# VHH binders against Thioredoxin domain-containing protein 6 (NME9): the designs that were tried, part 25

Target 1, 330 residues: Thioredoxin domain-containing protein 6 (NME9), of Homo sapiens (Human) (q86xw9)
Amino acid sequence: MGSRKKEIALQVNISTQELWEEMLSSKGLTVVDVYQGWCGPCKPVVSLFQKMRIEVGLDLLHFALAEADRLDVLEKYRGKCEPTFLFYAGGELVAVVRGANAPLLQKTILDQLEAEKKVLAEGRERKVIKDEALSDEDECVSHGKNNGEDEDMVSSERTCTLAIIKPDAVAHGKTDEIIMKIQEAGFEILTNEERTMTEAEVRLFYQHKAGEEAFEKLVHHMCSGPSHLLILTRTEGFEDVVTTWRTVMGPRDPNVARREQPESLRAQYGTEMPFNAVHGSRDREDADRELALLFPSLKFSDKDTEAPQGGEAEATAGPTEALCFPEDVD
Key: E = the ipSAE of ESMFold2; O = the ipSAE of OpenDDE; V2 = 0.75 times the mean of E and O plus 0.25 times the DockQ between their complexes.

## First folded at step 13 (VHH)

Design N6 (from K29 with S102D Y103W Y105F; framework vhh_7qbe_3; at its last look DockQ between E and O 0.27; V2 from the best seeds 0.00; counts 0 for: pae E 8.4 > 2, grease 26.5 > 24.2)
Fold by ESMFold2, look of step 13:
Order: sequence, then structure tokens, then C-alpha cells
Structure N6 (fold): chain B 330 residues (1-330), chain A 118 residues (1-118)
Amino acid sequence: as target 1 above (330 residues)
Amino acid sequence: QLQLVESGGGLVQAGGSLRLSCTASGRTFSMGWFRQGPGKEREFVASISWSGGSTYYADSVKGRFTISRDNAKNTLYLQMNSLKSEDTAVYYCAAEDYWSDDWSFDYWGKGTRVTVSS
């Protein structure tokens, strides 16, 4: 016998630590609007959340409200000029979206739901993040001497990707040659920063990598000397800037690159794994995350910016070299 | 999208052996095995380079497990000897994207169950 229950609220108000712990134990994805008392909850996104609850169903997608001042766990989110949306799955923080950006929120919800379904059904590793380095200084303060609004923001008509000229290429004196080839390939370099990355930075940058041995060798290499951290863009051309940069870099293994794509950067400037000269983001989501991590003073508009998640065309064939250092590389 | 299919799991007595296989539907780079026991987080077991020349093992399995690959068959293997009850888990095959320049395993199989009885 069915009598229908009361409609549940779209967003559950989390006002106590008990309710916060209950949210952490829920199945599926929970999107938490962390708001300030003076702002109130983010009203512009409510219609999006209603639409998505209807489309996705009530089983795996939950929405919540939390006032930053009422919960000690939210202390680092206090005083923000814009809403912060925290994404929890399996009790873990899996994404953060800052601002009332409905397209980005929709994309993030769909992506994190798909990822969590794979975790639940397939036992895949959940990509947990830590929201460190966020402060009210970073979010509300102008970064320069300029009047009011002109920040170092990349145009919404162009996407950006991260490129790194790695310590091996820098140590071999190839930085200027590689920069020239990047420019010849039609990229604009918005930023070029020489930096010896700290172990802490590298561990955060690569925090989801598997294999302790392979991971530690990567950390050692990336800390071994200066890198050049580049922000690349292009306005027009064939494909997305991330995909184009990956194509110019070539296959991961320099020996494969020399065999299969001899004009690629890794073919010309890489020696042997892991010394493959350059880094590029895997896709647009990784580019956004990596850029935010390494260039926290820059703002990137992500309205209407999306990368396709479809399957790639069959990769160019070639044997691959070992991912880990040979014994005599250490 | 690349698919990884594991096989060879089953029930085995402590001290026994099993051989797991993982067939990839396309080109791979480094590959590895991970496992998730009841109520535990997923943990690394072993990995192997494309050439097969570099192998890495978790301390808990060193000397008992051997990872190998056959690139002609696009297949990864895990030979598990001297099995213990704590080896009971779902074992997952993982592979790196051919184009990736990091060490992250981007592709995962659905897993094969290994149960070690006492």
C-alpha cells in the first residue's frame, strides 16, 4: 500500500557536526553549498540542482547547505566573497567549485557522479583532493596595483593548458629551443616561470599516481632542478589546446617518440624514461586543476569551457619503454 | 576506450598458487595489479614496464608474487605463490594511457576475486 511521502527538500541543511557526519556516510555524491550568513545560500543555481535531481534521480545525488560559521570543519571557507561548492563521495572531498557557475557545476556533478558510479560498481580508486591554499586573501583581494577589475584572466574564447619544460630538458640547455618550437607550432605563451618545484608541490601535483617506486622516482626527477612552467593557449586552429599540445609533445617514451613521431618534442629532446623533456595535462579538467595549483594568483574563466570525454581514436602504435628508472639512473 | 579484462581468480587453499591474467583491448604503457580486501582501501600489488625489464612489488608480496607481460598477446600476468589468507581480495588490473606523461594508472579492469581459505 502506497501513500506517497512528503517531498524531501532539495537541499538538506547541515547545521550540526552530527548532520555533517551523517552526510559523509551517505551513498553517492553530495554537493554542499557552503555559504556565508551575509550572502545566504546560492540562489542562482537552485534551478540547476532541481533539474539535475529530476534527471539523475534521488539515489546517488544529494544536495546540502552549510553555513561556514556554524561548523568548525568549514573554518577555512569562512569570509569568502563567493559561494563554495564542496563535492563529497564516500566521505571524501572529490571536487571544489568556487562561484555560481552553473555550467561548471553541471559538468562537475555529471563527471563526479560517473566517477563515483565507477568506484561503486568497479572498485576504481576514488580521486580524492585536498582543498589547501584556499584563503580569503586569494579570493577577495586584487592581485595588483591596477584599478579594480583587470586581473590576469585568460579570455573565455580561448582555453589554456599547462606545459612544463622538465628539469632534464632545462639541464641540457634546451629550454629556448623548446620555447621556439612551441611558438612555431602556433601556441601563445601567456606565462613562463622558472621554478624548482618543492617536494610538497610535486606530491600535490601528482598525488593520484600509482606505484610507490615509480611515484618516488617521478618526485625525485621533478625536484632535481629548475623547470619552466608555461601557460599555453591558442584562439583558433584545429583541436583543443590540450589535445594539440599533447600531439606536439609526442608519445610518452622518447624511444617510442623517435620511432613513431620523430618531429615531436619528446623525440627531439627526451633521452629515456622518465626523462622525456616535457609535461602536458591529460585533459582540460587536469589542466584546470594543475593551473590552479601552480598559478594560484591567476583566474581562469571556465564558463562555456569544456573538454570532450569521449574515447580517443586508436593511439599510434609503438613499443613503450620502462616507466621507472633503471638501476644506473639513480 | 581501453578495456582491461581480468581472469584467473578463484578459491585456493593457503600456501597454494594462482595465476591472474589481464587482457587489454588496445595499446598500453606500464601496467599493474592492485587489490582491495574486505573493508580495506585498494592497495598497490605490483607493476611492470612496457618492456618487462622493470618490476615493482609491494613489500607484502615481495618474493611470493611475480608480475610479467606478453606484449604479443597484450596480456598482463600475476603469478601468486605461497598465498596467505590476507591475500584475499578483488584484484584489479590497471594500465597507463599511451599518451600520458605521468605515472598515473588511468584505466582499470572490473576485477577478479581471489579467496584464500585457511
Scores: ipSAE 0.012, ipTM 0.321, lowest interface PAE 8.4, mean pLDDT 74
Fold by OpenDDE, look of step 13:
Structure N6 (fold): chain B 330 residues (1-330), chain A 118 residues (1-118)
Amino acid sequence: as target 1 above (330 residues)
Amino acid sequence: QLQLVESGGGLVQAGGSLRLSCTASGRTFSMGWFRQGPGKEREFVASISWSGGSTYYADSVKGRFTISRDNAKNTLYLQMNSLKSEDTAVYYCAAEDYWSDDWSFDYWGKGTRVTVSS
């Protein structure tokens, strides 16, 4: 009877409140990947967790998956597809990491594990935290102070996409030429912000690429110098602004771009991956996400989701003709 | 949105061969095959670069499976030889967006079922 080594699942799935409470009662540090059912858990970090399992052991280190949609305690984490990792020790929240930042996760795990070991060995007090990102959403609703800061309401009528002139193109002095070509292609540039993206920002921005071999190289590149962050719109034509911009950019790989679409921006200004000169959103959903991330002060009027309130068709109750059953007298 | 449509799945005897196809509605960069067996997680099977010059295989299928593509037809293939019961799974086609900076597979097919009988 070969003892089927129960392959201990790396991550425990927490789908019920009871399992959540069991997790909170566990000894040591638990790293909870909080996910939504429509996005799924963060896959790129699994390799990190496997590595850490081997290096640190599982005696005081636990990994869990928690679907936010199924757990009331995670209600505040609903609505966002951003990977969120909650660190619990002794039933208390001790750290939060947002984004699939493997180095940060690793560091946080090690730091919190060491702290927990001291708590267990020496009786030290746990440094409990409150997730500040959850607190600010409630307070921002109340202070409606009228200060007239010109919230650039990008009118809902114009579809917008994100364009980034990347550090490689900026460093080569190609910014003005690229801008000119963007305009010549019929785009209106609503915003042009020059700044160096932070590592945290870039990791969030490209979080879906986390775990790929080239991810760190991309992050490093995007943080290596100033970028131009552009909001593009197009007023003329029936073509989607996102799709049109993608066409103007050309294939991702500059070498492919030079072969397949030599007139594209990436063909002209890109060198090699990841130095492909420009970024554009994949689709409308991605554009909205990226714009919200990089331009949080911009209110994009979601007018389109007003589903027409189906006019209550007043069911005119036709007069129930009272069928007078004749009283047959016989 | 790019659509991927898998075909070629079916019932095959152990030791047999099967060829899967995946047709993309548009241009793609890298493409790949994944599979999900009963009660198992989705796992990587094989991938191929845009040019077809680079191919990668899971160790479990190395030497038995061959991935190829025809860019003119926007079609990905998986030749599966020496099939084993363990190869029983739903096979999914995945594709990287042609325009995106993403290094990940952005699009997925609905899958085609492969059943290997003993």
Scores: ipSAE 0.030, ipTM 0.473, lowest interface PAE 3.5, mean pLDDT 83
ESMFold2 (binder alone), look of step 13: mean pLDDT 83; pTM 0.843

## First folded at step 15 (VHH; framework vhh_etentamig_d1)

Design Q1 (at its last look DockQ between E and O 0.49; V2 from the best seeds 0.00; counts 0 for: pae O 6.7 > 2)
Fold by OpenDDE, look of step 15:
Structure Q1 (fold): chain B 330 residues (1-330), chain A 121 residues (1-121)
Amino acid sequence: as target 1 above (330 residues)
Amino acid sequence: EVQLLESGGGLVQPGGSLRLSCAASGFTFDSYAMSWVRQAPGKGPEWVSGIRGSGGSTYYADSVKGRFTISRDNSKNTLYLQMNSLRAEDTAVYYCAKEDYWSDSYSFDYRGQGTLVTVSS
């Protein structure tokens, strides 16, 4: 009777309040991937966590998954597509990392683990934090007019774009390599969903191409196997995420890409049209459309451009004195 | 600077014909697919027809198939749309559009100011 070595899951799934409390009572550092049910947990960081498990050990380092919709304690994290990692030690929040930034995650894990070791060994006080991103906008209104320099906290409204790793690239086993290159190019992957697109979905997605001769071939290809649907963002730089992604992808035709931009993803992983390995949105409008179509649950905070209600200039209709020109009865 | 200038629009009776032209400048014309799109009053834009850079392949919306013919003269940097058997439903502003080189989607990075086609009895 061969003792099936219970493959110890890398990440513990926290699905109940009881499990959450158990996690909080655990010794050491716990990194919780807080995810949305519609996006799933952050897949790109799993390899990092595996590596860290090997290098650091699991005695004082724990990984967990928590679906935001299932736990009341995570209510404030609901509806956000950005991967959020909560760091708990001694039952207290000690760090938060947003985004699938592997280097930052690794650094934060190591730093917090070292801090926790000192707490356990020396009785040092834990540096407990509050997640500032969850602080209700309401309290900032009251403090007074002081003229201080509007540090334009450019709340860098992280603009997002869609990327698709197409079935041809997936079938050739190039997914991980492409993801790595995306990250190396400075993109943050907010979500990575692997699925086979349905014909109906693809037809709707590419509806603007319905009159093209190659449309049916494109539809067939996109439905032929699994794709990776990615939401990309960029935190650094002034360049638009949509434009930057298009540059990284390169020319649409892989043959042109190989000639004109050999370092591009389409040059490296595309073969021939329509097998060009990756998709990206044309512009911001298209990105919004595509993201809304493929990720309908993603509430991108439409900044209500409250068009300044142009004050109805009361056009004081001055009394148009109808000069009754007297009809000279002749 | 990319410029697209449409011409040839006007008033025509149902069943009539018009030929639209688009003069292109500011880019290598023969290297880009070109399209005609139209927008009727109160409606969104509708793709009408497209032609590849070399002129070898042409595409049409079902609504205009068999009635409209797209062509190009690369030596003159000019795109054409021959419209036959015009219908009231063809009333719209017609735009010449340049295909986006970087997009894998049927997208345009430039369009002209448009020319009005009115089909009325």
Scores: ipSAE 0.018, ipTM 0.324, lowest interface PAE 6.7, mean pLDDT 82
Fold by ESMFold2, look of step 15:
Structure Q1 (fold): chain B 330 residues (1-330), chain A 121 residues (1-121)
Amino acid sequence: as target 1 above (330 residues)
Amino acid sequence: EVQLLESGGGLVQPGGSLRLSCAASGFTFDSYAMSWVRQAPGKGPEWVSGIRGSGGSTYYADSVKGRFTISRDNSKNTLYLQMNSLRAEDTAVYYCAKEDYWSDSYSFDYRGQGTLVTVSS
C-alpha cells in the first residue's frame, strides 16, 4: 500500500490520459472541475461538494479536477474565463454546467445521481449528451461570475474525523473486524491508508510533554507496526462525527471500557494501556489538526492554508466537561 | 457528576512548604490518571505533575522536579501535591485535573475550582 492523492482527496486530480480513463470507468457519477491553469480549481464550490459527498456517501458520487491544457480530450474547454463542470456516468457525458453556479451544480448533481441510480438498479437507458460548444461569445465580459468570496464554499469541514486502527489491533488480525463494525455503526470510510508511523510523526501527532514515561510507551507502540489511518464520516443526519466516533470507541482505558461500555471497540479489542486498539480525535479542532498533519493534501479541501475559518462550533462546555486543560472552560 | 475540590493553598514564604489536596467524586478514581495544573495571573495554564491511576508512575515538569511530590490515596479518592522549597514563581492558582474519558492524547477533561498558592518574597 502507499499514500495515493486520489484516495485521500475530495477531488481527484486528473493530470494524465490514464487517470482520465480510470475516472471514466468509475461506478456512479463523477463531477469534473475543468479549470484553466491561471485560475486554478474552483474554490467556492468545494464546500458544496463536501456537503453533497457526505449526504450521499463515497460509493456513487465522485469529484475530480482537471486542467484543460493538460489533456487533449479537454481542448474545447480551453481558454474559457469560467470553470466548466463535466458530469460523467458509465463513461459517458451526461451533463455540463458552466460557471461556479452552486444552486445549479447542486440540482444537477442530484438529478444526475438519481438518474444513474435508476440506470444501475432498474436498467434504464442512460441519457448521454454531446457538448456542442459553438459560440465564440466573450463570456468573460458579458456574463460575469459573482466575484464575492463565498464563505459557505470555503468553510471548515465539520463532518469528517480521523480514526486510527492501532498496531496492537492490526497485529492481532482484527483490522477487518473493526472496519466491519465501523461500517455497521453507520460510518462511511472515505479513506483507509495502511502506514507504519514514524517516531517523528507520532511525537508531532500527540504533542506530549517530554519526560513522561507513559508517552514514551505510546510512541514505541504507535511505531511498532502498521496502523490503518481512516477518514470517517456519517451517512445521514446532522451529528458531530467526532463525538459519535468517541462513543463507539469507548473509554480510553480498556479496563474502564470493559467495565463501563462493554460493547465499545476499546472494550472488545483493547488489552491494557497503551494498547487500546483505536484512536479518535478529542474534538473538532483536534480532528482538523490531526487530519492536516496526516493527510496534508487535504489542506485545500479542509481549510485555507493562511486564512482563518469562520463557523466555530457553539459548544456549551457545560454541562460539566473540560476537554483540554490549556483551554479554560470554566 | 464529576467533582474535584482543591484545598490547602495559602500564603507561604519563599523556601516554605505546602501540601495541596483534591477530593474527587463522581467517577472511579483509581481508573484515571490525575494531574496538577497551575495558572499564574496573566499567564496560560502550566502542567505541573501527573500520576497514573494505580499511583505507581509519577511525572513532573522540569520547573518543579525535585521540589514537588504528587501522590494519591485511592481509598480516600484524594490527590495530593507536596510542594517544598517554594519560590515566588510558584505563585498561582493550582487545579487538579482528571484524565480525559475518551481521548488517548493525554489531555485532561475536568478541572476543579482551584486553590490559590501565594509565595511572597
Scores: ipSAE 0.133, ipTM 0.497, lowest interface PAE 4.2, mean pLDDT 74
ESMFold2 (binder alone), look of step 15: mean pLDDT 80; pTM 0.814

Design Q2 (at its last look DockQ between E and O 0.02; V2 from the best seeds 0.00; counts 0 for: pae E 15.2 > 2, placed apart)
Fold by ESMFold2, look of step 15:
Structure Q2 (fold): chain B 330 residues (1-330), chain A 121 residues (1-121)
Amino acid sequence: as target 1 above (330 residues)
Amino acid sequence: EVQLLESGGGLVQPGGSLRLSCAASGFTFSSYAMSWVRQAPGKGPEWVSAISGSGGSTYYADSVKGRFTISRDNSKNTLYLQMNSLRAEDTAVYYCAKEDYWSDDYSFDYRGQGTLVTVSS
């Protein structure tokens, strides 16, 4: 039986008080779109919510829909001419956002999820608000901006790419040096997993290269010993992380790299094809595919686990400061 | 390699109950949302229910709300579906599905043979 897919709606419909109370028992942050029957749920924010769920860690962020007229608990939200988004954590209301304000929604999700992670990990007191408030006073003050473009909440987004320190570099003891160079180049390393890739895994990973002259040599090399599989991001910057990483790696052939970009990683640590020390994704689409293949759990580190070890993906908790998500969800 | 093995289906009378199980392997089970998808004879696949990786959040299609309960045991890598008050319309092959990140909506990947549930007198 081959792989088949069935897509589901991102948001779960809450139509009874019993379902409302069940939703309140969930772990993490739940964002509820409270809508009026004549308007329906807020469709423009659905792609943002999908992006945020992937970006922020799958177990701690949930989305729901509730029609204001169907639940007595939502009485104060009835008759509003714009959607209201309620934020629940630990069964308590922690924020409110009025209107389809995507920048404010994104900021509020990130802030409240960070706060809830601290509550869960450190036992800190949850900051609960009254139903009448729009999260807190400083969020209310930020309304009313209208100078041409939407607020630049997107600038707080972080994208990520795959990097691999290949078995030749690991066997030569260069792993720590390469990691240092990656950090000096302005990348943050979200994960670092040591793994000896299997032939099946490598053939699937490089399936687009099947039939190339050196493919079997590449497969043998990548299976020959441990690699370090890294997820890279940048805290700040306006260049795509995939493009930036390719630039730091240099040309694929180490001999070309030494001539044309002598400070590149492949120039410094590669010897000869296929032994070019590092791997990076070709483009955003390949980065998404490769990350999904090698990190199916989208592992996120917390303060208690700084570096993932080898093996299968382990359950993760919450997002990090430098979040990763697929770009094609937008 | 991801493997999903469904079991627990069978013939049951209307109003009866049945519990489905799915044994998962080849991935870190607790890191993924899981789902049940069913396919009735002559129909396309229909999403039934989903549960978060921790088990803290559950979701149901309107057609099964109040009758079905999804659960998971992360220590045994097993997903469950408790089906109560079964109706003839619930007759289908039920598939266990794993969260899949590469679509515009949430999607779930199912790949096992499924387990047949037949509701009839």
Scores: ipSAE 0.000, ipTM 0.279, lowest interface PAE 15.2, mean pLDDT 72
Fold by OpenDDE, look of step 15:
Structure Q2 (fold): chain B 330 residues (1-330), chain A 121 residues (1-121)
Amino acid sequence: as target 1 above (330 residues)
Amino acid sequence: EVQLLESGGGLVQPGGSLRLSCAASGFTFSSYAMSWVRQAPGKGPEWVSAISGSGGSTYYADSVKGRFTISRDNSKNTLYLQMNSLRAEDTAVYYCAKEDYWSDDYSFDYRGQGTLVTVSS
């Protein structure tokens, strides 16, 4: 009777309050993927977690899944499509990561795991956090439906990112399917502009890659036919739209995407580099730059660049007494 | 914290060989593609070579193709660049760079301090 090594599931499904309490009582760090029943858990991060399991071990690192609708403790996380990862140690929340940002997740896991090891070994105090993103939801509901007709005002309060359906995907007739998948992923498409990008525009767009061998191939490809330029937003929550979009796109290389994230857009619609079907901004700064470049007429409310007006510290210019050093005559 | 530390640079004669190393820490090394980038004095950065996370795929700039070989040892978290048949035009600071896994455009999220390679008679 061959002892079927119970394949220890990478992630434990927490479906009851009792299981939640057991998780809180577990030794070490638990990373909980909080998901909605209609979206499912974050699949793209599973490969990362598998790797981390191998590299770090599972003695003090645990992965769990929790459906927000099934647990009262997760009530505040209901209705949000953005992958949300809650980090628990010693029964307390120690970190939150939103979005399927693999590097950030990995870093956070390692940092929190190291911290927890110190707690267990040295009796250090845990740095417990409150999820601040849950506190601000009460204030935003009150701004009234002013129905004003100005269609083109991208409402100043929604974070946006750029998506491009590239010429290869458009040429293969995949535009509608990709758009559908973007919407299914919980994005709102604020703008959908079909046009062939000019060489000058593409060169400016990718100027940070100037001097790379692949740059000219990229420029040529992006100018080879029509693209769809999309402005994406998310309707619900403080979701990092940039990171979420990157997750949906998947790895840059379609071959890697097919291997590691087969459900990603690049896995499904990309062929080989540079023909990877879709573009997304690297980060918020890049998104703002790209959006400003491609949609110069769109006023994005710069609320966040209120650089604190550095109070003019009145540098009281104390009188620099010009010590007249005497010119010794000799 | 992500750290990339380049080594192996130096003075070499034309036609000579050097092997650069980059020690990586602070991230799962095998999960990320890595690149070598160089910058010659008074010039912009130039991509030299890349290798996939697994090491199964390698890429080279035309300027170094057939002369340079990129490799990695994931067990040691180390990236290598074997440079053969070196030319004066290969003189540059060479940087190890971590590729952004999610970025469309071979963007690097981290790079080292670099190591100087000087090819001179």
Scores: ipSAE 0.022, ipTM 0.429, lowest interface PAE 4.3, mean pLDDT 82
ESMFold2 (binder alone), look of step 15: mean pLDDT 81; pTM 0.823

Design Q3 (at its last look DockQ between E and O 0.04; V2 from the best seeds 0.00; counts 0 for: pae E 12.8 > 2, placed apart)
Fold by OpenDDE, look of step 15:
Structure Q3 (fold): chain B 330 residues (1-330), chain A 121 residues (1-121)
Amino acid sequence: as target 1 above (330 residues)
Amino acid sequence: EVQLLESGGGLVQPGGSLRLSCAASGFTFDSYAMSWVRQAPGKGPEWVSAIRGSGGSTYYADSVKGRFTISRDNSKNTLYLQMNSLRAEDTAVYYCAKEDYWSDDYSFDYRGQGTLVTVSS
């Protein structure tokens, strides 16, 4: 009777209030991936968590998954596509990380784990936090009871761009590696959706290329299998997220990329046109268009288009000098 | 700033010839493929022809193949389109377009204001 080694799941699924309470009573630090049922949990961070499991051990470090719609305690986290990681120690919230930022997550895990070890060993007080992002939403909701559809408001301060891992790269099993490189390049992944794009979607997406010879080949390729649709943002640096992403991708032709920019994603994972592994928006306008098309439920607060309300220049009606036409006295 | 300025358009009879020029500035001209695209009244844009940065490879839409010739003079930062055996269907505004080096698939990042070609008897 071969003892089926119970593959200890890396992440415990918290699906009930009882399991939530059990998690809160657990010894050590628990990192909870709070996810939406329609988006699923954050896949890109799993490799990080696996690595940390090996390096740090699981005696005082726990990973969990929690669907926001299934737990009342997570009501305030519902409707958000952005990966949210809640850190619990001793039943209290001690940190929050938003976004799939592997370096930040790793740092936060290590810092909080060290703090928790000191609490357990020395009896130090835990630094309990309140999620500040949730406090500001409660003040705004008091006024308008209107039943409007909970549109996922992505905070207005972060510029985003679209990235697509194309079917060729996905089919070759390069998705995880590409995601890692995106994160290493300093991008935060706000959304990661795996789906096969429909022909209608692709045609609409690339409608500006409909007159080009390669358009039908492109449409066929993009519909040939699953893609990963990513929303990228960057929190650090002065560089535009769209431009930075384009630089990381490299030249569109993989052969050119290998020659001129061998470190680029297209050089490493592209084969030949049109199989160049990844997509990025051309500019900000294109990014906004593409994001609106593929993620219609996401509202990006356009703060910047408050055109200064042109002050009504009071047209001081200058006195219409009545040109007295001299009556010709004949 | 990237600038593309088309010239050479005009009225021509069917079977006639016309040569378009595009003066380019604001970028390293020989490092980018260039294209001609056209838009007829009431129709969408149509790709016409392309030439690689080095001038070694040329491409044509089937509608103009054998009639049009794309060329470039990198020393003058100028793109050309020789149009022979012109037809009424060739009536359009012709645009010079720069290929986007960083684009996903064969897109253009810049185009000129265009020059009108009218083929009429």
Scores: ipSAE 0.010, ipTM 0.288, lowest interface PAE 8.1, mean pLDDT 82
Fold by ESMFold2, look of step 15:
Structure Q3 (fold): chain B 330 residues (1-330), chain A 121 residues (1-121)
Amino acid sequence: as target 1 above (330 residues)
Amino acid sequence: EVQLLESGGGLVQPGGSLRLSCAASGFTFDSYAMSWVRQAPGKGPEWVSAIRGSGGSTYYADSVKGRFTISRDNSKNTLYLQMNSLRAEDTAVYYCAKEDYWSDDYSFDYRGQGTLVTVSS
């Protein structure tokens, strides 16, 4: 993999032993969300990681996802009912945080990043640890995220899903027609944002497809022009909005959609893969993650959820905003 | 080697009930979402229901909502579908499917022979 591709993603998915070993060779600190397939990646901390990316920059701070069952090296983390965050620097384990404890995660990231900067700049000895806590945390607690602040910071209880009208459909002038069909199908559109997605956004959005033969073609397509990013809901609550949208879209391949569901959106407006006109989230969990990624401020339409909390901010001359996280700089 | 063995199908009258079972082996069952997919005669596959590995979140197609209940027993590596108030339109071969966590939408992994459900007077 090129260093440009790896440095662009917010959380890089580590699905093979080779990718794991490449992660261990990365310079700086890597924070790995070790998750179970049955509960998925830790959704409440994604907003924290996005904030840390903006505040610290990602030259020496990297985020990764790893499913415990797909990597033998993670065997001792399998079957856990709460998320486990592993901190690696210089190929060595330097910290572990159990649970979606955002304040502890933030403190640990900052502490370990500062320590690693000193290791790299000054040659100091890295403090390596062994995770001994597995014997204490064997019982399961389904859906037992006990950090109430995580539920307050990231709300996933809404009955909505992401829909995207892709650049191919927009370029063919089909946006208004597709929107009307969405409304006729019984959806309410809460948000309709026209956006030409950046390469960084698209690579992060489709990170689960990295390594597929057509991934670069997909990235190029989604960056090629404006998309319409929609938030859809149904009048009667969250029930089936994700699966209903998927059925209205039809099969992924437009040629299959024309044969099997000729009334579907992909049958009517798609041409050939990857140009299938519309996107919808896989399930509720993916909808929540995709919405948080693309609409990070949606939850905070009223003020002061992210207000400074006892910090030392404002002691320095004003901060400078950066536009730096391009996908191909050098 | 992943194995999925469906059972519990049969002939039933409209308004009747059936309970389908799927015995799973060859993978860490409780780490994967599982789905029921059906295929009516002369039609393509139709997603019916899904359940997360823990059993906490369940999902249903509109055509079966309120009538079908998906469940799993992770201690027995078994997936279930309780089908109530059956209609003639529910006649199909029902397949148990293991869903890859990051697969593309509408992608299902059919593993078993399926079990035939016939709803007829």
Scores: ipSAE 0.000, ipTM 0.152, lowest interface PAE 12.8, mean pLDDT 71
ESMFold2 (binder alone), look of step 15: mean pLDDT 80; pTM 0.813

